VH-VL binders against Protein PARTING DANCERS homolog (PTD). Designs and how they scored, part 8

Target 1, 248 residues: Protein PARTING DANCERS homolog (PTD), of Oryza sativa subsp. japonica (Rice) (q6l5b5)
Amino acid sequence: MERSTHSTGWTCLPPPPPEPAAPGRGVCAMSTSWRDKQQPSLINFIAAFLAANSYRLNFLSISPDFIFNNGELSVAFIFETNWDCQNEGAVFSRVNMLKRQLKHLYVVVAVPTKEQNESFNRSYHKYGMKLGFPTFVPVTDPEMGFEKIVKIAHALGVCKQQDIISRLKNEREQAVQCTDSFLRVLTSIPGIDNHDANALAQAIGSIEAIAKASKKFILENTDLSTDKAETIVRFFRDPQYYLSPKIN

## First folded at step 24 (VH-VL; from x2 with heavy chain F101Y)

Design y1
Fold by OpenDDE, fold request of step 26:
Structure y1 (fold): chain C 248 residues (1-248), chain A 119 residues (1-119), chain B 107 residues (1-107)
Amino acid sequence: as target 1 above (248 residues)
Amino acid sequence: QVQLVQSGAEVKKPGASVKVSCETSGYTFTDYGISWVRQAPGHGLEWMGWISAYNGDTNYAQKLQGRVTMTTDTSTSTAYMELRSLRSDDTAVYYCARGDYLSDAFDIWGQGTLVTVSS
Amino acid sequence: DIQMTQSPSSVSASVGDRVTITCRASQGISRWLAWFQHKPGKAPKLLIYYASRLQSGVPSRFSGSGSGTDFTLTISSLQPEDFATYYCQQYYEWPYTFGQGTRLEIK
């Protein structure tokens, strides 16, 4: 009795296709000049953090320390990884230069000590920075600072996207309303149906233009009958026609 | 002292709207966003949305999209939350809180506003 | 949406006890986690922000730890005023989400 060892071939179900890599959140451009001034450990941290958050890192010769591009929004960052109480003027000079060139600028400053924090606060007032632009973000350490940068960039991207969606939605709604109103007006004219109204819309484009259109023009550019074209012209040009009670 | 003071309790019928105010003091109003959080009886805290006091940007919880509107008045340093088409399940204590993606966390909260939706 | 799961849902303890509450995020949130204390009829109170930073005015018996997905709130020695519901919250990305809460009751 040969025990046929049915080798249950565990058909290794192929690993589910890797979930399509969540479309990258965006691109981070890092200044080469900024990079070269930092500790390698911080650069490695940043690179790893960006990768974990689905950002592509590029090294570029740019004036800001970072530029984040999340679709249609680009946000620039100045990142002071260690506040130098003796170099306040240089930082603010740079800020003043960049704020004139960039619409979205944030300044992240690591102030790990009370002294540095106080120095920063005093400097902020000393150099007369307008409240609100650019936005200054004090942090306790460079790692937190960079995490904050990414958080800010992401949040702003989301807001921008929402704005775009809202705008598009509103535009569509307005377009629909306009179309409906247009059709309603034209179809209120005796003998004019939706087809006629659409033909007029396509050929002439606006109620105002239709009102000014000659009978000849309507007939040349639409498939409307002579009677319908005349009715339209009368409707818009003859005040008596508009006031004539709809003899039901 | 930094303080957020909310409007008083509201009783509304289903289908109605409620507008809760949150008056802020003790800080520059435009420096922080305002978030709204609610707690239904016997449930946990639920984030409703956020508004920037600086530029008016908003982000709402998807569940409340279309029914909630957040606004700010810089002249009075007041934030508002309007919830429309009220339902019984909207019965909750509503809180405003100072905080946004620029701040560390919701560090200051209003005292809460009870909104009761009853037929 | 990022889901926040707290454990346990309730804890009974005595004054002087050490209490630990955990919070797990459904995805990595770095250190963008806050802990709140909530008492009936009062506003939530921020205890810990950025996972481990003690909010100003909060007693040192409260501490937070963790990063990524796993976080812990510790009360080293319970005081009578500490009996409340505690919530973790992620503020990494919208929508911000809370844990279901942990009720701390007197034994």
Scores: ipSAE 0.893, ipTM 0.961, lowest interface PAE 0.5, mean pLDDT 92
Fold by OpenDDE, look of step 24:
Structure y1 (fold): chain C 248 residues (1-248), chain A 119 residues (1-119), chain B 107 residues (1-107)
Amino acid sequence: as target 1 above (248 residues)
Amino acid sequence: QVQLVQSGAEVKKPGASVKVSCETSGYTFTDYGISWVRQAPGHGLEWMGWISAYNGDTNYAQKLQGRVTMTTDTSTSTAYMELRSLRSDDTAVYYCARGDYLSDAFDIWGQGTLVTVSS
Amino acid sequence: DIQMTQSPSSVSASVGDRVTITCRASQGISRWLAWFQHKPGKAPKLLIYYASRLQSGVPSRFSGSGSGTDFTLTISSLQPEDFATYYCQQYYEWPYTFGQGTRLEIK
């Protein structure tokens, strides 16, 4: 009795299709020159952090240390990973150069010691930096600094998107209101219904233009009856027509 | 000393609006944003929204979208929160707090403003 | 929205006790977590920021730990003034959200 060892081949269910990659939050461009000056451990941290936050990392020859692109918004960063008390002038020279070229610039500076922090603060005043332009972000360590960079980039992107959405909504609302007002005016004319009003809107586009339109033009460009076209022309051109009591 | 001082308690009817002020001192106003947080009786803390004192950017909680407006006055270093179309469930203590996406956390808070919505 | 879940909802302890409160985020928030103490009639007070950094002026008996999704607030030796409600808050992304709170009561 040959015990057929049914090797239950554990069909390794193919790993569930990778969850559709959360729509990429954006692209991070890292300066090759900045990269080459950093410890490999920091670069690895940054790469992993970006991946975890759905950013694509690209290495480019750029003047800022980082550029984040979140759709329509590009934000640039200077990232000083170790404040050098003896080289403060070089940093501010670079800042002054880049702030003239870039609308959105942030300067992140690692100042882990009290001495470095004091040096930074003194330098900030010494070089006459206007408060808030660019924005300086002191941090205690480079990892926190980079996380802040990502946070800033993301937050700004979200705010910009919301602003655009809000603007679009407002524009739409205004457009709708204008359309409604237009229809109300036209349908207030005796014998003119919504269909007629829409036809006029499509053919002529504005109340002002309708007011100037000839009967012939209305008839040629709309499906309105002769009587309706005449009524419209009279309404806009005959002041007595407007003042005539609505015979209910 | 860094301080946030809020306006006094308010009693409002349903449908009305309330505007709470938050006067700041002891720091450069434009260096930080202001967040607003509320606490209804028997409930936890709820974030309402944020405004940048630098550029006027705002972010509001979705639940309050359309009813809340946050503003700043740089000349007086004061932040304002207006809540419209008040309901009974808007009864809460409202706090302003210094903090934004640039800061590490809400490190300084106002003393709170009680807003009571009653018929 | 990121949901923050605190545990426990309430805890009874005595002066001198070690107290631990946990906070879990529905998604990774790195270290962008703060802990607040809130007493009735007072403004919330920041205790810990960036998961483990002690706010200036806060006693060293308070400590924070964790990263990603799981975080812990520890009071090493409870003092009478520590009885309050504690909240975790994520500030990783908008909207910022709080945990439901943990009430620390005297036993």
Scores: ipSAE 0.812, ipTM 0.913, lowest interface PAE 0.7, mean pLDDT 91
Fold by OpenDDE, fold request of step 26:
Structure y1 (fold): chain C 248 residues (1-248), chain A 119 residues (1-119), chain B 107 residues (1-107)
Amino acid sequence: as target 1 above (248 residues)
Amino acid sequence: QVQLVQSGAEVKKPGASVKVSCETSGYTFTDYGISWVRQAPGHGLEWMGWISAYNGDTNYAQKLQGRVTMTTDTSTSTAYMELRSLRSDDTAVYYCARGDYLSDAFDIWGQGTLVTVSS
Amino acid sequence: DIQMTQSPSSVSASVGDRVTITCRASQGISRWLAWFQHKPGKAPKLLIYYASRLQSGVPSRFSGSGSGTDFTLTISSLQPEDFATYYCQQYYEWPYTFGQGTRLEIK
C-alpha cells in the first residue's frame, strides 16, 4: 500500500501585481549646474525623497535650480543650501533675473545660524524685494529645505487642479444656463416647442443669429414648418409682434 | 505681537449659516495662510480647510465641501469662515490658525468661537 | 486621508513624571508633524513642529522625535501646568488631520 504522498505543491500565488504605482505626482527637473555644486549626500537624499514621493527626477540644463511639473503647473525654485552672507548680491541678481521670466518662483534659503538669518533678512530689504513675489522660504537645513520644496510644489499642484476643476464646472454651468435661456426665449414664441428650439440651436446656434436668419435659411436648415419659420422671423423683426398680448 | 482675534459666540438654528471672522495683527497678512479648525464637544480637533491670504486659494475638508466658504479681506487683514446648512453636529468651538503649506505649523491661533446649533 | 493614531488615549501621571505619547500616521509623512497642547477654554498651543523642533517659548522639557510614520512626544518632567490634552497633527498633505488626542490627567 504505497502511500502516495500527494505533495500539495503550494502554488506560490505570484505576488499580487505591484499596486499600480500611484500615478506619479509629477516630474522634478534638477539643474545640472546646481547638482554639481552640491554634496553627493544631499543629491542622494533628494533622489530618494523624490522617489518616495512619486516624483520622477530629471537632470537638465535649466536656469532655476529646480522645476517641478505637476501636470499643467510648472513651479521653479531657487535653492540656496547655505546662505552666504558675503554673496547676497549674486543671489538677488539671480532672483531678479528669474522672476522676470517665471510666473511661479520660490526661493528656498537655508539659514541655520542667527547670523545668516539676520543677514538674509537685511538683504531682503536691501534689495527691495516686493513682498509676495517671489516667495522666500527660509529653512534651517538643506534637507528641510528640499522637503519644503516638494511640499510647496505638491500643494500648488493641488490648488491648480482644483482651479481647473472649478473653472470647468463653472463653464458647464454657464453653458447649461445659456442653453436654458436659449430654449426659454425660443419657446416663448407662440407655436415654437422644445423640438423646434433645439433644431434652431443645432442649425443656427445663437439667438442673435436666429434673429438675423431669413425665413428661407431657417427652412433650409431646420425641419420647422413654414408657419413656424415665419413666426420666428416675425417675432424678431416685427416690433408689433412683441407688443401683442399673449392671448392665453 | 502676532495675534488672531475671532468674533464672538454664535447661536444658530439648523439650516442657517454662520460666518466667523478672524482679525489678524502683528504680521504681514498676505505672508501666511489661514486654516480653520473646529472642536465639537467631547471630540478632538478637526481641520476644516485653508485659505491663502495672498491669492485666495482654498482647500476644504471633503466633509465640508459645498457648505464651507473661506474668504479674506486684505484691507482689514481679516479672514472669514462661513458655514452653511448648519446641523446640530456643527456645534463646536471654531478656531482660526495661522498656517499653510509654506509655514512650519499652525503657530498662532485665535481664541476660538463657540457656535451652537440648536432648534 | 492620512489617519493619525495616538497612544495612549489617556494617561495618568504625577508631577515630575516622564510622559511619552506616540502618534502613528497611516502613511509616511516625513517630518511634517506637529504637537499641540490644548486646555479647556484656551486655544491650542503649538509645542513641536517638524517632528522635533521646539516652538519658541515652549519649555525644553517638551521634545519630539520620529519620522515617516512613527512619532513621539516626550515630557521629561511633568509640571502642574502640563495637564492637558495633546494632539499630533500631520501637515504633510491636505486634508490636514489630527490624532484623536491624549488626555494627560493628574494621578
Scores: ipSAE 0.894, ipTM 0.958, lowest interface PAE 0.6, mean pLDDT 92
Fold by ESMFold2, fold request of step 26:
Formats: sequence, C-alpha cells, structure tokens
Structure y1 (fold): chain C 248 residues (1-248), chain A 119 residues (1-119), chain B 107 residues (1-107)
Amino acid sequence: as target 1 above (248 residues)
Amino acid sequence: QVQLVQSGAEVKKPGASVKVSCETSGYTFTDYGISWVRQAPGHGLEWMGWISAYNGDTNYAQKLQGRVTMTTDTSTSTAYMELRSLRSDDTAVYYCARGDYLSDAFDIWGQGTLVTVSS
Amino acid sequence: DIQMTQSPSSVSASVGDRVTITCRASQGISRWLAWFQHKPGKAPKLLIYYASRLQSGVPSRFSGSGSGTDFTLTISSLQPEDFATYYCQQYYEWPYTFGQGTRLEIK
C-alpha cells in the first residue's frame, strides 16, 4: 500500500505563464507567527473575506500582525483576538515598541464580554496611551475585528487617493515636492520600484531610519523580498556601490 | 450631553450656494467624523459625504462630487457643509450626524436644516 | 453602490401588534447594518446597529436580526410613539446607503 509515491518525470514543456494580476485593492501581509496561534476557522474566514474584497494575501514573517499595502499607503495592524488582562503588559509593551518603528499603526482588540471591555478600558488608561496614536479599536469578536481591519485599510486608501488627486489638481508645490523627492530617492535604488518605496515609507518612515535599518528589520516590517532588503542596506552603507555592477 | 446643533433654515435661488453649520458639544470633537445626510420632500434619506474632524479627510457621494465641500473648525467644534450651484431638486432637510468608519453607526444627529431652492 | 431594498413600503397596524420590516442588500454587507426611526420634524433616531445590537435608551421591544443580505427589524408590541418611518442603512462601505423607508401607520 503506497499513499503518495510518484516518479519524477522528464518534461520538456515550459512552465505555465503567470496569470495577469487582478487590479484589486492591494496586498495584505499576515504574520506567520500570528497565524499559527489562531484557530484554523478564523484563518479560513480571513482568507475568504480578503478574496471577496479583492485583496491578495501573503504570509510573511513580519512584526505587526497585518500589513495592508495599496501601493500608495501602507498600514499596520496589531490584532488581539481575545483580550486577557493577565497579558496586558505584553500587549502594551508590543504596542509601544511598534508605534516607535511604524508610521501607521492600528490596534484592534476583541472584547466579547462586558467584563473584558471594561478590563481593556482600565488597562488602556493605566498605560497612558496618547490621544489618537496608535488608534485602538475594540470589537466584539474576531470576525468583526478583521472586517473592521479591512474597512479601515480601504477607507484610508480611498482618502489617500483623493488627497493625491486634490494635490495634483491644486499643485501644492511644497507638499508634492517633498513627497516626490522622498519617492525619487528611494526609487533611485536599483531594483526598488514605487510599490517598494511606498512600503518602506509607510512602514519605516524617513530616509534616515531606512538608511539605518538592518536587513532583518526591513524584512520583519515590510513586504520586501530578501534581495531587495539587501540592496537597500548595501546602497546606504557601501560607499562604492554605484561604482560596481548593481545586480550582484 | 452629546449634542449637534445646526444652523437655521435657508431660502436660496437656483445657482446660489448654501453653507450649513453643525456645532457639536459634550464630546471630544476630533474623536469622531461627521457625515451629512439629506432628505428631499417625498424621498428617503441620502448620504452626502463625510469629513474627519481629526485631519480633514473627506469622502463625497459621487452625485455631489464637485458641488459639495465639507470643512471643520476645531477651535469651535463645528462642522460645515457647503453646496454650490443649487438647483430646485436640492430642496431638502440637511442633517449632520456623528460617525465614520472607525466608529459604529450614526448615534447622534443634528436637528436638521431646511434648505429651500426656488426662483 | 450597495442598494438597500425595504419591504413593505407601508404597514398599517394597531397598538399592541407585532410588526416585522425587512431589508435586503444588493451584495453581502455582513452585519454592518443599522435601523433608524424617523418622525416628521425630528432627526432620525438610531435603534439598532451591527444588525442586532440595541442602541442605549431604545426600548427592548425593538430587535434586529440578519446577516449577509437579509435583515429584519421587529417591534414586538407597538406603542403609540412607534408610528413613524423606519429606514435601514448599510455602513459596510462608502457610499453609505439607506433603504427607501417603511411607513408604519396607525390602523
């Protein structure tokens, strides 16, 4: 009795062409460590909901639980699917660490009972969270919580698109120049496109912070590939980088 | 007590503009967005758009895009809605309501402002 | 845009009756639906949010149910103050949209 024995065959056919990318709303990166702690039914719900809302889902080793990227805006989420006041210190420690490293961060907390909601509110005030950053969003269950995450990511993307359109129409000189200069610097790095530049800008923020970031930090906090992260690190640290072949 | 108080009724000619105010009290103004909803005579409710009191971001109903402007004044905790190039079918009661994509449903509404457009 | 369709357009009922109003969305909106009561000369009043959650200060005779595309508002025992127009509203995504309304009138 053999369950799955298959011989390797000799094939002369080319690999199938990649399917054209759907236009979609953007890309959702889910932390693999977060995923592995959840009930499979929640992960299945999340995958189905993202597909229904035209998001591509990637599983990555990232420090927040989710990163949403539409090419113009990158937003990160911490998603605490079941609040327990015994773990409040760990939760707020992680929030404080990530808010210093990430430009756009939201914290979604499932508080299904009145007691958990009141416990969360006490912990929120105890830890002296600053008004408005990061924004905490209490929800009654994990499915509601993830739907809210997608609603937030979409709304922010819509607002960013309208801001870009208004800026172009009004030609607000300084704001456009600052944004364009930032993107121009980042896209001048070999192999770094606008998507990558926006991911770096939204996740890490400034050119100075990006220049000081380790390869590991970039990989943990963005959706960039390993070779792109290495290129960024070498670009800022190797004084002779532009005097040699860029691909290697 | 959380309250939204709107400016009084207005009568306008076609082609004019109207600006309705919505003064808020009893809560932190910047914590909530403000939406505007109108009801023409014999019709149901129609969402017009939204503005963030935190950063001024807006989203307008497509039908009104280009004719409507929503603004806020944080120092007076007041939201404004301006509708330009008025037509007779803009005759309606205009409401402001508290709520956006971060909050839950519209829980507090202004009393409404009747705007009449006639030649 | 997500179209919201209410049924019936009008209901004639007596004090003490049980009334059911339905609302259908043109696409799935999960539970992101609210119900409002609207009386002439007054602002709309939130009754139910997230399809089934009773707003603070609203009498328990009001209840909501449903998910996805089909939703129901129920008034278990009508009171004189309940005669009004009722609207459902989706707040799943922009633009937010309302049903056409259901007039609840005294028989």
Scores: ipSAE 0.520, ipTM 0.794, lowest interface PAE 2.3, mean pLDDT 83

Design y1
Fold by ESMFold2, fold request of step 26:
Structure y1 (fold): chain C 248 residues (1-248), chain A 119 residues (1-119), chain B 107 residues (1-107)
Amino acid sequence: as target 1 above (248 residues)
Amino acid sequence: QVQLVQSGAEVKKPGASVKVSCETSGYTFTDYGISWVRQAPGHGLEWMGWISAYNGDTNYAQKLQGRVTMTTDTSTSTAYMELRSLRSDDTAVYYCARGDYLSDAFDIWGQGTLVTVSS
Amino acid sequence: DIQMTQSPSSVSASVGDRVTITCRASQGISRWLAWFQHKPGKAPKLLIYYASRLQSGVPSRFSGSGSGTDFTLTISSLQPEDFATYYCQQYYEWPYTFGQGTRLEIK
């Protein structure tokens, strides 16, 4: 029970909200230099997991380790698959550099041992609190880490699509209010009903154009009668029209 | 000493609204999302929805869509859940819990808020 | 929505017994499953996350296993304080959903 009013023919109506997303989730770009440092079994897992979740995988020369594209949202990831307790500052130095270049950045760190987890927490308190912006996500193993990356990318895409749909629906509601205002102005003219207002909208379009239209043009392009066309022209052009006693 | 402290029990009439607060402490509020979970008498746990404390994004259970609003106030580190057009079957204990797609499971919960809807 | 089904609905057991509770998801959720303990008048308590990871401060007699659709919580030697209702919960995708619960009564 959708309302099909054909309001799309009027100039103030925004486009309809987008339809629900296609079955694919998006595109994942993996850094070739990151890939070449990893065990092949992890890369095979990643490829299989992306395919099972309808992501297309591309291998590219990119500065972060991963970029996910879900429509209009692009999200970058640094993925440290094996936390080095003896070179902790290197990760934070890279994060500090990349966060200035990337608007949406997450850092996922595999800390499978208690020693690595404690080392990460100490380093985060030492360096990470001063960074502020990028979210750090510790995980217990690289497979969990990549699944988390996909979950983050998907959740952000869902929220973005919901925002877009809500914004477009609000714009359409505002345009319907604009259309209602158009009809309200025209039907305030004596003898002009909703049918007449819609005919004027279809043929001429805007209040400004109707106000400038000749009687002849209105008669040739609408189904309005001669007296209705005259009333419209008089209403917009004759300042003395309003000084006469009201008819109704 | 991470802590989630909820507002007190409430009694409401059908058709009214209720707003439950969840004041957080002991962590950076904007780092975690807040979920709301309820349990009606004699029933299991039901997830109601989630809000990001960072940017206010929400996701609501479809059953509650249109009746629930979740908000945050970053200046007080507090999350809110408002349920409108209350029915008798909305009688439940309402919990806030820290967690979403960024965190591991719901690790910290509020103490619960009993909301009773009675004519 | 992903439906979570627990079995058994209730169990009565003695101190020292081994207790097993199962949870089945209506579709694959990988390992994104948590187990909670819930006592009357208290908030739920996280026991296990990511199907098999023990939450900090939880006794080692609790363990979890499974992946995909079938998951198990095991209490290796039941203690009097383990009287509670246990819930599984998927957090693979929204909406997050819980099993119907398993009530554990200590003889």
Scores: ipSAE 0.427, ipTM 0.752, lowest interface PAE 3.0, mean pLDDT 84
Fold by ESMFold2, look of step 24:
Structure y1 (fold): chain C 248 residues (1-248), chain A 119 residues (1-119), chain B 107 residues (1-107)
Amino acid sequence: as target 1 above (248 residues)
Amino acid sequence: QVQLVQSGAEVKKPGASVKVSCETSGYTFTDYGISWVRQAPGHGLEWMGWISAYNGDTNYAQKLQGRVTMTTDTSTSTAYMELRSLRSDDTAVYYCARGDYLSDAFDIWGQGTLVTVSS
Amino acid sequence: DIQMTQSPSSVSASVGDRVTITCRASQGISRWLAWFQHKPGKAPKLLIYYASRLQSGVPSRFSGSGSGTDFTLTISSLQPEDFATYYCQQYYEWPYTFGQGTRLEIK
């Protein structure tokens, strides 16, 4: 192994200290009707946890229990903080209605007792497996449940941002390839240089449109000469033109 | 029985690539993500990245970004990890493990695949 | 990235001893911490998740505690099979990271 130093001084810098992590920054909307059913201690926990994770909390009249907005992604949650073994059908009925209108929905269910966990598993087999979507996430207590909600929202936001970056890189590569291919085709026409090809691109746009353009249209919308306009029209419309090129 | 079975040991030259497979059984493949973790000789465990078996989303460790690709094949319930432009310090045992942000922790691991990079 | 620091780097102990290993995160990770046991030639084994929850099939002599940045793994009465390297791992946020490991050896 090889260490690179010139002397005992300038090049040996200490590593920077680690920066505190701040998962997902954005807005969390909490349903007012959901909030009003909860113990104040849970709401205080949620507010403190969101603040520590750089989320702004709004209380709104919304259909799901929570909506997280991280700029480019909106994700909704149903949060059942205490599974009701006697009324499980109401939960799945609500899920079935909301899934039709929400592209990103998760259901987090607190099942703190063995009885509740068994009830949820039986109900999930009966109702939830048929839905296929959304994902159900059982947790042992409401605080764990809300932390899981924030983790899910953050992970989905990270994946979305990486997808956007990848698409932008691919679009740049395709744009360069398309421009290069366009210029290669047009400059292969005898007497047509890069200036002429760019003029055609700016005025007419695509090779398909150029191939269909009339001589008059080309002359009216570009600075090309009559001879160049005729050569372009013949190049795309006369299959025998390639056999007898005219050298300048 | 829930099981993750990895492909066999590989010997590679610097600059080559390696693709390790992780065949899963005993559970619904799309319910869990797959992470890859490696251990170089004399070193600790290093998380390499993760892939969703549900939709193919990935997240890679920054030091490996650009050299690693993780994929899945739902029809065979198999995850793959490819590491390109191999260096001698990529010599390690490579593990797959199930788990992601939806699950509690990495509860089931593959047996490991030794990848040796030598001239 | 969240850095995980374990202490001590190694421990020499006898069968029957009580052993404590600590793990410190560079940032708050709540309770999203796991402990793994790793023996030569075997895959890592999950012992503890969510800081204190015992994984199914793991002996009750293993326990975990802590929240925020400071975490502890305790083995109450060391058995011959417990000599291994132990790792903590945060799974609070990506990238997931491990501590450098604690080697537990026979005295």
Scores: ipSAE 0.545, ipTM 0.813, lowest interface PAE 2.2, mean pLDDT 83

